# VH-VL binders against Protein PLASTID MOVEMENT IMPAIRED 1 (PMI1), part 1

No score or structure here was measured in a lab: all are predicted.

Target 1, 154 residues: Protein PLASTID MOVEMENT IMPAIRED 1 (PMI1), of Arabidopsis thaliana (Mouse-ear cress) (q9c8e6r131to284)
Amino acid sequence: LVRIGMQKLSCLLSVEVVAAQNLPASMNGLRLGVCVRKKETKDGAVQTMPCRVSQGSADFEETLFIKCHVYYSPANGKGSPAKFEARPFLFYLFAVDAKELEFGRHVVDLSELIQESVEKMNYEGARVRQWDMNWGLSGKAKGGELALKLGFQI
Structure headers, positions and changes below count from the first letter of each chain, unless a header shows other numbers; antibody chains are not in Kabat numbers.
ipSAE, averaged over its two directions, is called F for ESMFold2-Fast, E for ESMFold2 and O for OpenDDE. V2 adds 0.75 times the mean of E and O to 0.25 times the DockQ between the complexes of E and O.
Where letters were taken out, [cut] stands.
The coordinates of atoms that the task and the answers printed are left out; those that the model quotes come from them. Centres of patches stay.

## First folded at step 5 (VH-VL; framework fv_bermekimab)

Design c11 (from pb1 with heavy chain Y108F)
Fold by ESMFold2-Fast, scan of step 5:
Structure c11 (fold): chain C 154 residues (1-154), chain A 123 residues (1-123), chain B 107 residues (1-107)
Amino acid sequence: as target 1 above (154 residues)
Amino acid sequence: QVQLVESGGGVVQPGRSLRLSCTASGFTFSSYGMHWVRQAPGKGLEWVAVISYDGSNKYYAESVKGRFTISRDNSKNILFLQMDSLRLEDTAVYYCARDQGITIFGEFYMDVWGQGTLVTFSS
Amino acid sequence: DIQMTQSPSSVSASVGDRVTITCRASQGISSWLAWYQQKPGKAPKLLIYAASSLQSGVPSRFSGSGSGSDFTLTISSLQPEDFATYYCQQADSFPYTFGGGTKVEHK
């Protein structure tokens, strides 16, 4: 890897996992977890404690933290804003006792959240630090949703 | 040498106007957001205003909003603060300062400061 | 507006002393905090940015720590040139706000 001329931003990604909800009745009784990891590697993955589906929902109410670095090039020259190297994270719901089940995967690029926070500061005078996410699930959980809140600290 | 030099301060009467200037040298002025910060005699620092690198975005402290106007001339490397309806409470040394630089407003830290220009009032 | 409460207002210290200055934000500001040093009749000088990053050219005896709402500036071994007033500043949202300052003076 070549990062000449780039600055390093130490970040703590926070993932408040709220719930998997509106799940089909066939999902009741399953123990679910939510996994978050860097898209490129399974090393350093974090996951919630198992949560059993009851009456169509698994209410995790747990916050996960992942330490990482985001590389960027500072603004240089007229009309040259800061450029961030992509830092994608993969999110997915899984069944603790049935790893063959797939419920969909979602990618969020932390560098884009940082860029949005800075741009909102520039235009509105206040940083956005929390992004409410509600993703539709697939497979045996089709019709259900995964609700979580993303944030970061620098 | 990276340098900011303020000018235009002086003794004024309440209700009058004054224009401060800040001349930049030693760096690409048009790439950086710029701030005005003031300090009343014997008091702490108070942020006044900011302007983006291209002049399109501006923000002000509530105490000066509607009375002060920040502007810049990138062709001349000059930052301005137009101060209208001046009040005794505006008595201060006024500093211009450069954003550290990462986006339009930089990393929001002021890494280069001028030496300040005093604005005060006659009795 | 985010209020920055700085303590103490002044501290009397001797060369070689460890000096600690605290800054508290009225709401969470992550690490968007800077520390400045100001000597009488001079402009402020940036010491620390992003709560803990040392500005280029600043001696390593200066260090910053903290996140969220509680922050600390530490001078590990006070030198003669360190007698000055120190200010914290939040960069989370406009308007930017400064702490009230801490004057480090000779004992």
Scores: ipSAE 0.045, ipTM 0.658, lowest interface PAE 6.1, mean pLDDT 87

Design c12 (from pb1 with heavy chain M110F V112Y)
Fold by ESMFold2-Fast, scan of step 5:
Structure c12 (fold): chain C 154 residues (1-154), chain A 123 residues (1-123), chain B 107 residues (1-107)
Amino acid sequence: as target 1 above (154 residues)
Amino acid sequence: QVQLVESGGGVVQPGRSLRLSCTASGFTFSSYGMHWVRQAPGKGLEWVAVISYDGSNKYYAESVKGRFTISRDNSKNILFLQMDSLRLEDTAVYYCARDQGITIFGEYYFDYWGQGTLVTFSS
Amino acid sequence: DIQMTQSPSSVSASVGDRVTITCRASQGISSWLAWYQQKPGKAPKLLIYAASSLQSGVPSRFSGSGSGSDFTLTISSLQPEDFATYYCQQADSFPYTFGGGTKVEHK
C-alpha cells in the first residue's frame, strides 16, 4: 500500500525443523507437527509431517519452504544501509491428536534476519544466511525446546 | 565526474616495500567503501583488499594478509595500500575501485576504477 | 573460496552477432554477480550488477540473467566497440573472486 519508493524482493524462507527435544515423559507417544506461516494470514501456511515423540524427542529432520516478498529501500551510499520493511512469521508446535494443547508461539521477523545478514557482511566480510534457533516450549511441553535452522534465499 | 588516479607503482626488488596511493575526486569519498584489485600481466583480475567508508573495517585476500595494509585519509580523499615483504607473485597492475553503493544485502560492485599503477620486479 | 568458471575462454564474432558468455559459481551465490568489460590497456568497466541490473550508461544490448550458480551475459547485436574481454565477479562473500575472462574477438 504505502510502499512508495520501495523495491520488492522475491524471497524463499527455509525452515529446517530439526527436533522438539528434552520433552517431559508425559509427551511420549504424541504426534507433533511444526507450523510456519506469515503472521498476518493463514494463506500459504506450511507444516511438517507428523512425528511421534519417543524417549523425550520428536526428530522431524524436515525442511519447509515459504515463498514471500520483502519490501526494501536500497542503500544510499555507505552512510545509509538498505532498509527492510517488517516481514514477521509465526512458528508453533502442535499436537496432531490433541489440538487443544498449546506449546507457545514464536515470531521471527525475516526483515531482521536480512538486516543481520547485511550487517555481518559489512563487519565480517561474509554473508550469513543460516540461523540456529532454539526456543523453550510451554504448557505440557515445558522444559523442552524446539530446534530449527532458519535461512533465506533470493 | 568520478575520477580515481593511482600512483606509487614502479620497479622494486623482492622483500622491499612500496606504498600505492589513489586520489579520488568528483564524489563524496567518505561515503564509499574502496577496494584494491590487481591484474598480473596477461592474466585475470584478483581482488586484494577492501576498506569501509570510515576506515573501521578492513578485509584482505589470504595471499596478502599480514603483508599489505589498506588505509584511507578521508580529509584528503586518498586511499592507500602499504605493501611490505613484496614477492615476485605480487607483480601486477594495481587498480583502486569504488564500491557502487547500490546494494540489497551490503554487497559490493565496482562501478569506477582508476587507470592502474604497475608494480614489477627488477630481478 | 568461491571459484568462478567462465566459458568460452574466447569467442570469434562479427558485428551484428548475438554473443553469449556463461559463468558458473562453485556454490550458490543467489543473484550476487556482476559483469565487467575490459578493453586492452584499460581498467574494467561495470556493465551489470546483481546478475541482471544494467548499470547506468550501459547500452541496452547488454543483458544478464541467471541465479544460484549459473549466469549468462548476452550481447544481442555486437557493435565494433564491444570487442573486449568480459569478466564475471561474485559478490556473495570475501574474498571476492572473478572468472577467468572471455575474450570477444573479430572473426
Scores: ipSAE 0.015, ipTM 0.572, lowest interface PAE 6.4, mean pLDDT 86

Design c17 (from pb1 with heavy chain Q100S G101P)
Fold by ESMFold2-Fast, scan of step 5:
Structure c17 (fold): chain C 154 residues (1-154), chain A 123 residues (1-123), chain B 107 residues (1-107)
Amino acid sequence: as target 1 above (154 residues)
Amino acid sequence: QVQLVESGGGVVQPGRSLRLSCTASGFTFSSYGMHWVRQAPGKGLEWVAVISYDGSNKYYAESVKGRFTISRDNSKNILFLQMDSLRLEDTAVYYCARDSPITIFGEYYMDVWGQGTLVTFSS
Amino acid sequence: DIQMTQSPSSVSASVGDRVTITCRASQGISSWLAWYQQKPGKAPKLLIYAASSLQSGVPSRFSGSGSGSDFTLTISSLQPEDFATYYCQQADSFPYTFGGGTKVEHK
């Protein structure tokens, strides 16, 4: 892949994994983990330490870091804004003791977070530094949610 | 030739008002955000204000907020800084500077600067 | 407001010397930092943007590095035209703030 006219932005994606919460009683006792990876490859995936479900929640309170690059075309003087190539990441909850269980998968495009940060700087005079994410879980964890806080550094 | 020329500086008395102008030439003025930056004699640079390319968004340094107003006239390629309730600590050379949109954010560097206009006070 | 602390406030150097100037932000600003050069009686000139990107037309002897809170401007081999005052500036959030400046002067 040749990215003619594009520049490379070195980024560090930070994922503060807060908790999997409001889980059904049937989930109590399972050890859970959260995985984050580039959508297109399993290489470089990062996972939390296992956390046991107690009273309907697993409180991870752990931050994961993923290094990556985002490609973009810079803004130009004739009113064309900077344009970013998509950089999607896949997030999912898994059970250490029961890896056949699926709880849903969620995709966040880092390029969209960067674009939102640019937009907020232009309108509010400050860059967005943190995005709170609460995703509904499926399968055996239906009714529960995964709470995370995302950020990036350049 | 890309250039910015400031005017309107001079000697004023405390409490009075003054309006600075910055005339742009050699580029499409309406496509760029613009900044005012000042420098007191013998001191460092202090950012004052910014205005978006279309004039819809403005931001100010806390030291001038409520006293200074940034504006622009894209039909005449002129940037303004209206300075009300002037104080001795506003003594400085005032520069206008172009916000370059050639970078990913455009707003994080000032690539073209005017030569400045001096605002000072009589006794 | 983000405070920018620049050091040293002045440095005496000779042509051919390697000069380093440091800038520290009071909080993390990622790579949202620019460096400017100002000669006596002149307007500032942009040297480096996004912490490490060299502005078009600026000699390659100038380089920037750093991320987060600590940043460095390096002049690899000082030339006669480089005697000037240098400023860092954060662009993470408004208000933009400048360092206090570093004057590079003759020994």
Scores: ipSAE 0.017, ipTM 0.614, lowest interface PAE 6.2, mean pLDDT 87

Design c18 (from pb1 with heavy chain F105L)
Fold by ESMFold2-Fast, scan of step 5:
Structure c18 (fold): chain C 154 residues (1-154), chain A 123 residues (1-123), chain B 107 residues (1-107)
Amino acid sequence: as target 1 above (154 residues)
Amino acid sequence: QVQLVESGGGVVQPGRSLRLSCTASGFTFSSYGMHWVRQAPGKGLEWVAVISYDGSNKYYAESVKGRFTISRDNSKNILFLQMDSLRLEDTAVYYCARDQGITILGEYYMDVWGQGTLVTFSS
Amino acid sequence: DIQMTQSPSSVSASVGDRVTITCRASQGISSWLAWYQQKPGKAPKLLIYAASSLQSGVPSRFSGSGSGSDFTLTISSLQPEDFATYYCQQADSFPYTFGGGTKVEHK
């Protein structure tokens, strides 16, 4: 693919996976992992080491890194701001020994995080560095939450 | 060739005003954020102000806030620093500097610098 | 404001030496740090941006490392043209702040 007039930004997405918590008692003893990948492809997907559920939680405390490229059109000085092409990432919890179980999927567009960081820097003088996420789980893990912190480096 | 040239410095008296200019050439001036940085004689670098590529956003160091005004004229490729209520503590070489190409992300690293213009005081 | 503490204030070195300069931020700034070189009577020159990225045209003997609050600039083999004052600068939040500078001078 040729993106004429667009520039390529090399990014490192960081995902600090804190915990899957407040899980139902039926989940105790399962080994869980968290997977992060580009929405459009499984190539380059990363996942945590398995973590066993104990007393309603799996405390991963592991940071995942994904290298990627984000394409953008520079600001043109005529009032048109920089525009970034969508760069969606898919996040999900999985059970190592029961891969048929689904606990929900969450999509975060990295281009929106970059745009928010730029916007905050321009208007507030400080960048948004970290986004605390707490997502409700579904299926057998309904009532539980996945806690993680997102960031990016350029 | 990419170049920034400062002018307007000189000897002033306390309480007076002075306007510095920075003329840009060799790049699309209107696409870049611009900074002013100063350096007192024998001292280190001190960041003064920044202006966005379109002039809509500006930030200042606390030491100059309310006294200095950063502005730009994209049609003439000129950056300005209007300095009002000048104090002896404002004695410095003033540099203009361009945000690097990654400035589009608000990183604001300064990759191109002018030669500097000296602002000093008489009694 | 974020305070940048740079050490040492000066270092005496010989051509061929490995020189290390450190910079500490008063709070976390991720990798939003740059290093500049300034020679007497000249404007500063950008050496390293985003803590570890080498600016185009800068010799590979210069390298940067660190993240969060602690950062290092390394000159692997000092050359005659490297005797200068070096400054770190945080670009995390406004106002931008510089370290106090490290003068690399002849023994």
Scores: ipSAE 0.006, ipTM 0.574, lowest interface PAE 8.9, mean pLDDT 86

Design c23 (from pb1 with heavy chain Q100L)
Fold by ESMFold2-Fast, scan of step 5:
Structure c23 (fold): chain C 154 residues (1-154), chain A 123 residues (1-123), chain B 107 residues (1-107)
Amino acid sequence: as target 1 above (154 residues)
Amino acid sequence: QVQLVESGGGVVQPGRSLRLSCTASGFTFSSYGMHWVRQAPGKGLEWVAVISYDGSNKYYAESVKGRFTISRDNSKNILFLQMDSLRLEDTAVYYCARDLGITIFGEYYMDVWGQGTLVTFSS
Amino acid sequence: DIQMTQSPSSVSASVGDRVTITCRASQGISSWLAWYQQKPGKAPKLLIYAASSLQSGVPSRFSGSGSGSDFTLTISSLQPEDFATYYCQQADSFPYTFGGGTKVEHK
């Protein structure tokens, strides 16, 4: 009911988890994972295989895929542009053996990536294929960063 | 029934011009992007050009850029390809094709194709 | 331009065989790939779009897989009407490009 008059796009979000890097020496030996989920629910969350920190880095080199729907109101003949409903995803690093540790949370709204891709296509004739993301970590991982590459397919 | 019919092909001399037409029926033409794709005799497919549903966006293959112009008349349900400065390597069957329309992003894939119209060189 | 390389250029097969056709992009194209079937003297027919989505009306024996640069079209059990030439097409960036085609012919 809440999306009456909106159309639905099937979307596949790809998350290439590159590495957690420049980590403090105190993190060496911990097993880390990266979790991606819809911000509103833990259901359907996906995560990397655990990767042990060695010499200040955990090199995941793993791609995660999340299927979802994005809702939008199409452009109308009265001059209104297409409008997308927000679709936020939560990204975070976690320690397998120490789940009380907090390293920060990062939110990416898939609707904003979609709008950027539409604008680039209309302006330059090329789609944005990949977004490089580097996020600073906090807590015991302060000074380190999480490197990801995002993409999507409609 | 959804149908695309190409016309305007024929025998031309190098350096001359030719305009191809594609008449659409059985669907709301003004809601779909349209493509031109060509195929040289005995060869593979080559994408030529695309035009958005409203005619505001157009893109071309490098081999035809500056020589070919894609356009449309939504009131008559007709797609056009104006071909200027024709070369021997433009010899091909030219297909018009409807975009699949899977998203509002633009044009990507071709779901309905015409029968094609042949453009050949005359010596 | 993104170059699309198909292999093999031709394959000889019998009805009931599993046929696999590969397409490689010269750079990453995510899942912006379609597969088409073309019979002699006819226009192409869309089989699969977005790398793995089956077009309405296409038999379930056809499937697509892959992402990034390597893609596969599989026909699980070849039927008499499947002898044709198959093309991949990238839709990642302009200009769009097709592979060279793979001819599936009778043994």
Scores: ipSAE 0.007, ipTM 0.528, lowest interface PAE 9.8, mean pLDDT 85

Design c24 (from pb1 with heavy chain Q100Y)
Fold by ESMFold2-Fast, scan of step 5:
Structure c24 (fold): chain C 154 residues (1-154), chain A 123 residues (1-123), chain B 107 residues (1-107)
Amino acid sequence: as target 1 above (154 residues)
Amino acid sequence: QVQLVESGGGVVQPGRSLRLSCTASGFTFSSYGMHWVRQAPGKGLEWVAVISYDGSNKYYAESVKGRFTISRDNSKNILFLQMDSLRLEDTAVYYCARDYGITIFGEYYMDVWGQGTLVTFSS
Amino acid sequence: DIQMTQSPSSVSASVGDRVTITCRASQGISSWLAWYQQKPGKAPKLLIYAASSLQSGVPSRFSGSGSGSDFTLTISSLQPEDFATYYCQQADSFPYTFGGGTKVEHK
């Protein structure tokens, strides 16, 4: 079945929420937050403290942490590389006082970051420490961007 | 109980070949990456090569690339360094060392070291 | 290649002294640095990994600090068994390079 022959990695996902920026003037004064959760469940979701939009930006400067497990099949001596089961996380901006507003949702698969880290070590001998993310926002925040820095520990 | 023992060092002539072995005991050898590190008499440490836990991945220092080959036999708990086209500059005590990380996640810190085996040259 | 520069190359010290050894990387290596102790005729021993994490069995008088390109190893109160040569090592990227070493010797 799904996890037969698979091993488990205990992981800590770190999300440095930098800013929501280049926001339309209509967003000024709104209190915003950023939420991170496993895609399949709202249990264990984490979010930033509210940050008010001023002059087109909300500068969160806050790091969020989520503990999780990633399952994988080890590399075999027959030439097959290690294979990781998908571990998607959902990221979204929300308005504290206007929860009906939606600004888009972004998915990052932690298993893909882990795979990229392993491949970079194997081909370049270098550690991948951090991923800089810059996502376009939608809805009332269209034209703005959400800036984050992702990392993980095993 | 965790132990690494190097062997195969000796006196050689330039241009010859030599094979070093490192026998591991007291831990699950097949779960760890392994390193070779050398030290010329009276000098500092110089990293030589690393091999992944399953033998699928290898890196070498530029000074030995193309001349040295790292390999392992997980069924016998033995690490090897095949040294071809030996030069006077290869004179050193050769240490094998265990990588701190396990399986697919190497850490490239060395937590367990052997006693070393000396490779030197006759005049 | 990442060059690791250690200073000083040697330091003369007495039992009870605070000893500080520095290590500089030619480029940023985050916290991917280890410190080793080597006594004459012996293999190196891992003291500190990930710049500041003390290896099991290593006395608490040893500590490491730093990130990016500048790192320090501190021995808060030197003991007789601490006279040795100390090496830093970067674990950021291949090839994994060592510093030139710092010999801690008797005054």
Scores: ipSAE 0.016, ipTM 0.641, lowest interface PAE 7.0, mean pLDDT 88

Design c25 (from pb1 with heavy chain T103P)
Fold by ESMFold2-Fast, scan of step 5:
Structure c25 (fold): chain C 154 residues (1-154), chain A 123 residues (1-123), chain B 107 residues (1-107)
Amino acid sequence: as target 1 above (154 residues)
Amino acid sequence: QVQLVESGGGVVQPGRSLRLSCTASGFTFSSYGMHWVRQAPGKGLEWVAVISYDGSNKYYAESVKGRFTISRDNSKNILFLQMDSLRLEDTAVYYCARDQGIPIFGEYYMDVWGQGTLVTFSS
Amino acid sequence: DIQMTQSPSSVSASVGDRVTITCRASQGISSWLAWYQQKPGKAPKLLIYAASSLQSGVPSRFSGSGSGSDFTLTISSLQPEDFATYYCQQADSFPYTFGGGTKVEHK
């Protein structure tokens, strides 16, 4: 597939994994990890060190970095704005001790974060740098949540 | 040929008003954000104001906020700076500049500049 | 407001010299920084945008580097037409702010 007429933006996606918290008592003692990867491939996947659940929480306190490119078409002279090619990343919690367990999947499109940063600059005069995320978990971890802080640098 | 030409500068008295104009040619004016930047004699550059391509968003330096108003007329390809309550510290060459429009970052890099128009005060 | 501190304020150089100019932001601005060249009596000219991207038509002897708070403009081999004042400018948040300028003078 040809990205004709598109420009390339080099980006560093930062994922500060804070904690999986408010987990059911049945989760205590499991070792958990958080994985981030490009949605279209397992290439470039990164994950936290395993963290054991204690008192309903696994406190990762670890930052992951992923280098990537985002492609875009420049604005044309006829009033059409710049268009970004989607750059989705898949986030999920996993259990080292129970690989069959699923706790839900969350997708964040980096191109949408970039667009929001641009719009924030134009509207409020300052770029948004960090997004606080708090996602509800499912399956055996239902009732718990995953806390992350996302950012990007160009 | 992309060009910006400023006009309206001159000698004024403190407390008075002055309106600067910047006429654009050689590009689609209505597609670009526009800036005003000033430079006092012998001093460095100071950013003054910006206006979005459609005029819906405007931002100002704190030193001019409430006294200066940036506006544009896309039908005539003209950018304006209305300067009210002028002070001696407003003495400068005033440049208009086109925002490059880097697609991802929005309006903030100034790739085309006019030659400037001088605003001075009589003693 | 974000303050931009530029150093040195002036540098004496000869044709063929490598010239380095630095710019420091009072807070993190990622890569949202531009460099401009201004000759006496003339309007500024954009050289570098997004900290390291060379503007079309600008000679390759000019380069920019840095991210966060510390930035550098380098002229690898100074030419006669490069004697000018150089300014950095942050584009992270309003109001936009310029460095104080660095004058590149003949030795």
Scores: ipSAE 0.013, ipTM 0.625, lowest interface PAE 8.3, mean pLDDT 86

Design c26 (from pb1 with heavy chain T103D)
Fold by ESMFold2-Fast, scan of step 5:
Structure c26 (fold): chain C 154 residues (1-154), chain A 123 residues (1-123), chain B 107 residues (1-107)
Amino acid sequence: as target 1 above (154 residues)
Amino acid sequence: QVQLVESGGGVVQPGRSLRLSCTASGFTFSSYGMHWVRQAPGKGLEWVAVISYDGSNKYYAESVKGRFTISRDNSKNILFLQMDSLRLEDTAVYYCARDQGIDIFGEYYMDVWGQGTLVTFSS
Amino acid sequence: DIQMTQSPSSVSASVGDRVTITCRASQGISSWLAWYQQKPGKAPKLLIYAASSLQSGVPSRFSGSGSGSDFTLTISSLQPEDFATYYCQQADSFPYTFGGGTKVEHK
């Protein structure tokens, strides 16, 4: 793919995996992990070390880093803002000892986080330090939630 | 060779105006945000103002807000600081500095600095 | 505004010494901190950005650490050209603020 007129940014996505919490009692004792990957490919996926569920929670407290590239076209002098090519990442919880279990999937477009950060800095003069995310889980983990904090640097 | 050269400093009277200039060479000036930072004699650094790469966004330190205006002319590679209602407390060496970030990605770390231009007051 | 407090205000050291300078932000600034070196009569020079990243061309004896509100600049083995004043600067939010400076002077 040729990206004429686009600039390439080297980015480091940081994913602070806090916890899977408020899990049903049936989940106690399972070893869980969190996986992050580019939506289009399994290559370059990163995951947490396994963490065992105890008393309804698995407290990972681990930060994952993913190197990637994001493409954008600069703002033009006619009032058109800078435009970013979508860069979606897929996030999901998995059970090490029961890989047939699914607990839901979430997609975050890194380009949208970058655009939001740039806009906030330009209009409010403040950096967006992190995005706190709390996603509801499904399947056998229904009623529980996954807590993450996202950040990036260019 | 990347360089910034300030000019326009001098001796002024309180309440008057002065315009500082900073001429850039050796890099694509229109792609970088630019800062003004000052330093009173024998004192520390004080950030004054920043202007985005295209001139659309400007921010000022509270001590100069309403009195100073930052601007740029990308066709001539020149940064300006218009200083109105000057006070004795504005006595300082004024540095222009390049933002480390490029285009819309300002980083607000200053990687290239000019030599500075002195603004002082007569009595 | 975010206040940046540096300590000490001055330190006397000899060539070969390890020198440590600290900087404290009045509120959390994540890793959005830079360190600058200024020699008498000269403009400041960027040493470290994003709390721990060495600027191109800066000797490896300089290192930065910290996150949140407490930060440290370390010079592992002081050289003759390192006698200067050092400043931290937060880049979290406007207005960007500098610490008061730490002068590293010859013993």
Scores: ipSAE 0.093, ipTM 0.694, lowest interface PAE 5.5, mean pLDDT 89

Design c27 (from pb1 with heavy chain T103E I104W)
Fold by ESMFold2-Fast, scan of step 5:
Structure c27 (fold): chain C 154 residues (1-154), chain A 123 residues (1-123), chain B 107 residues (1-107)
Amino acid sequence: as target 1 above (154 residues)
Amino acid sequence: QVQLVESGGGVVQPGRSLRLSCTASGFTFSSYGMHWVRQAPGKGLEWVAVISYDGSNKYYAESVKGRFTISRDNSKNILFLQMDSLRLEDTAVYYCARDQGIEWFGEYYMDVWGQGTLVTFSS
Amino acid sequence: DIQMTQSPSSVSASVGDRVTITCRASQGISSWLAWYQQKPGKAPKLLIYAASSLQSGVPSRFSGSGSGSDFTLTISSLQPEDFATYYCQQADSFPYTFGGGTKVEHK
């Protein structure tokens, strides 16, 4: 990657993992985790503690944090708005006891979230915005959903 | 320096089995996910399967699921595609390709490709 | 599955021309898009990854743009070696899917 003429923004992504819910009966008793990682980076993945499925849900209630840098070209006066280099994150549910199972993958580009909140980027030590997300699961968890809340601070 | 060489293609009868191999050299094979991609004569590219760097995760295109099996031998730097219950629709040049990232959970792009091996059916 | 639609299916061009190829995903795929070049009888070659990142060794006349569901590959000044078929590929979710291809041929 060449980032000539770009500036660097230090960012902390927060992922409040609420629950995997409305799961099929076949999922009962499995221990689940949720993984969040940078899509293009080999290291830095974070995971929840395992949580066992009981009566169709696994209630994680855990917040994960990932530190990263986002590169951007600043606004060009009256003309061009600030432009951000893509910073995609991969989210997925996994079974601790059955790692061959796949429940779907979800990608969120942090640069798009930051761009939506650009007018609040000067806030420090606090979450700029919170996005509630509910993603439908696939595979053996089809019909269920993963509930989480995203935020970031700079 | 970095090379992938496919072998095992040939002329087969419908309903039979064939195993393709892909030998890697010039890089740490065990650190990369690997793909199989095919291309029917005069047609576009079709993704077939992927295997993680350690062999623990595999995914298949719907058209081949249940008939094809991707595997690897990291001690020998070889990727395999076992093709069972072959159909005329499986006629294609089969390419092996390296996943650009070195971690399976990064769904990366295919940066190094082999020359391809042709699978056809007897007339 | 995510369907990838490329347009045009073919384009006639001359050396020095600016060539633009588009790719549309049936669902949002963020920036999970690659572009490949394939010459007759050869394996594909990765040109662009993550929608806009130039692969090492690829000439700067190639550029990619777009996000979400609409993507563009641009060749700013076509060279003789650029007559080939170009494919987009989504890497958002399995199964990976390719566009139908765009053949760039001589006028």
Scores: ipSAE 0.000, ipTM 0.493, lowest interface PAE 14.5, mean pLDDT 83

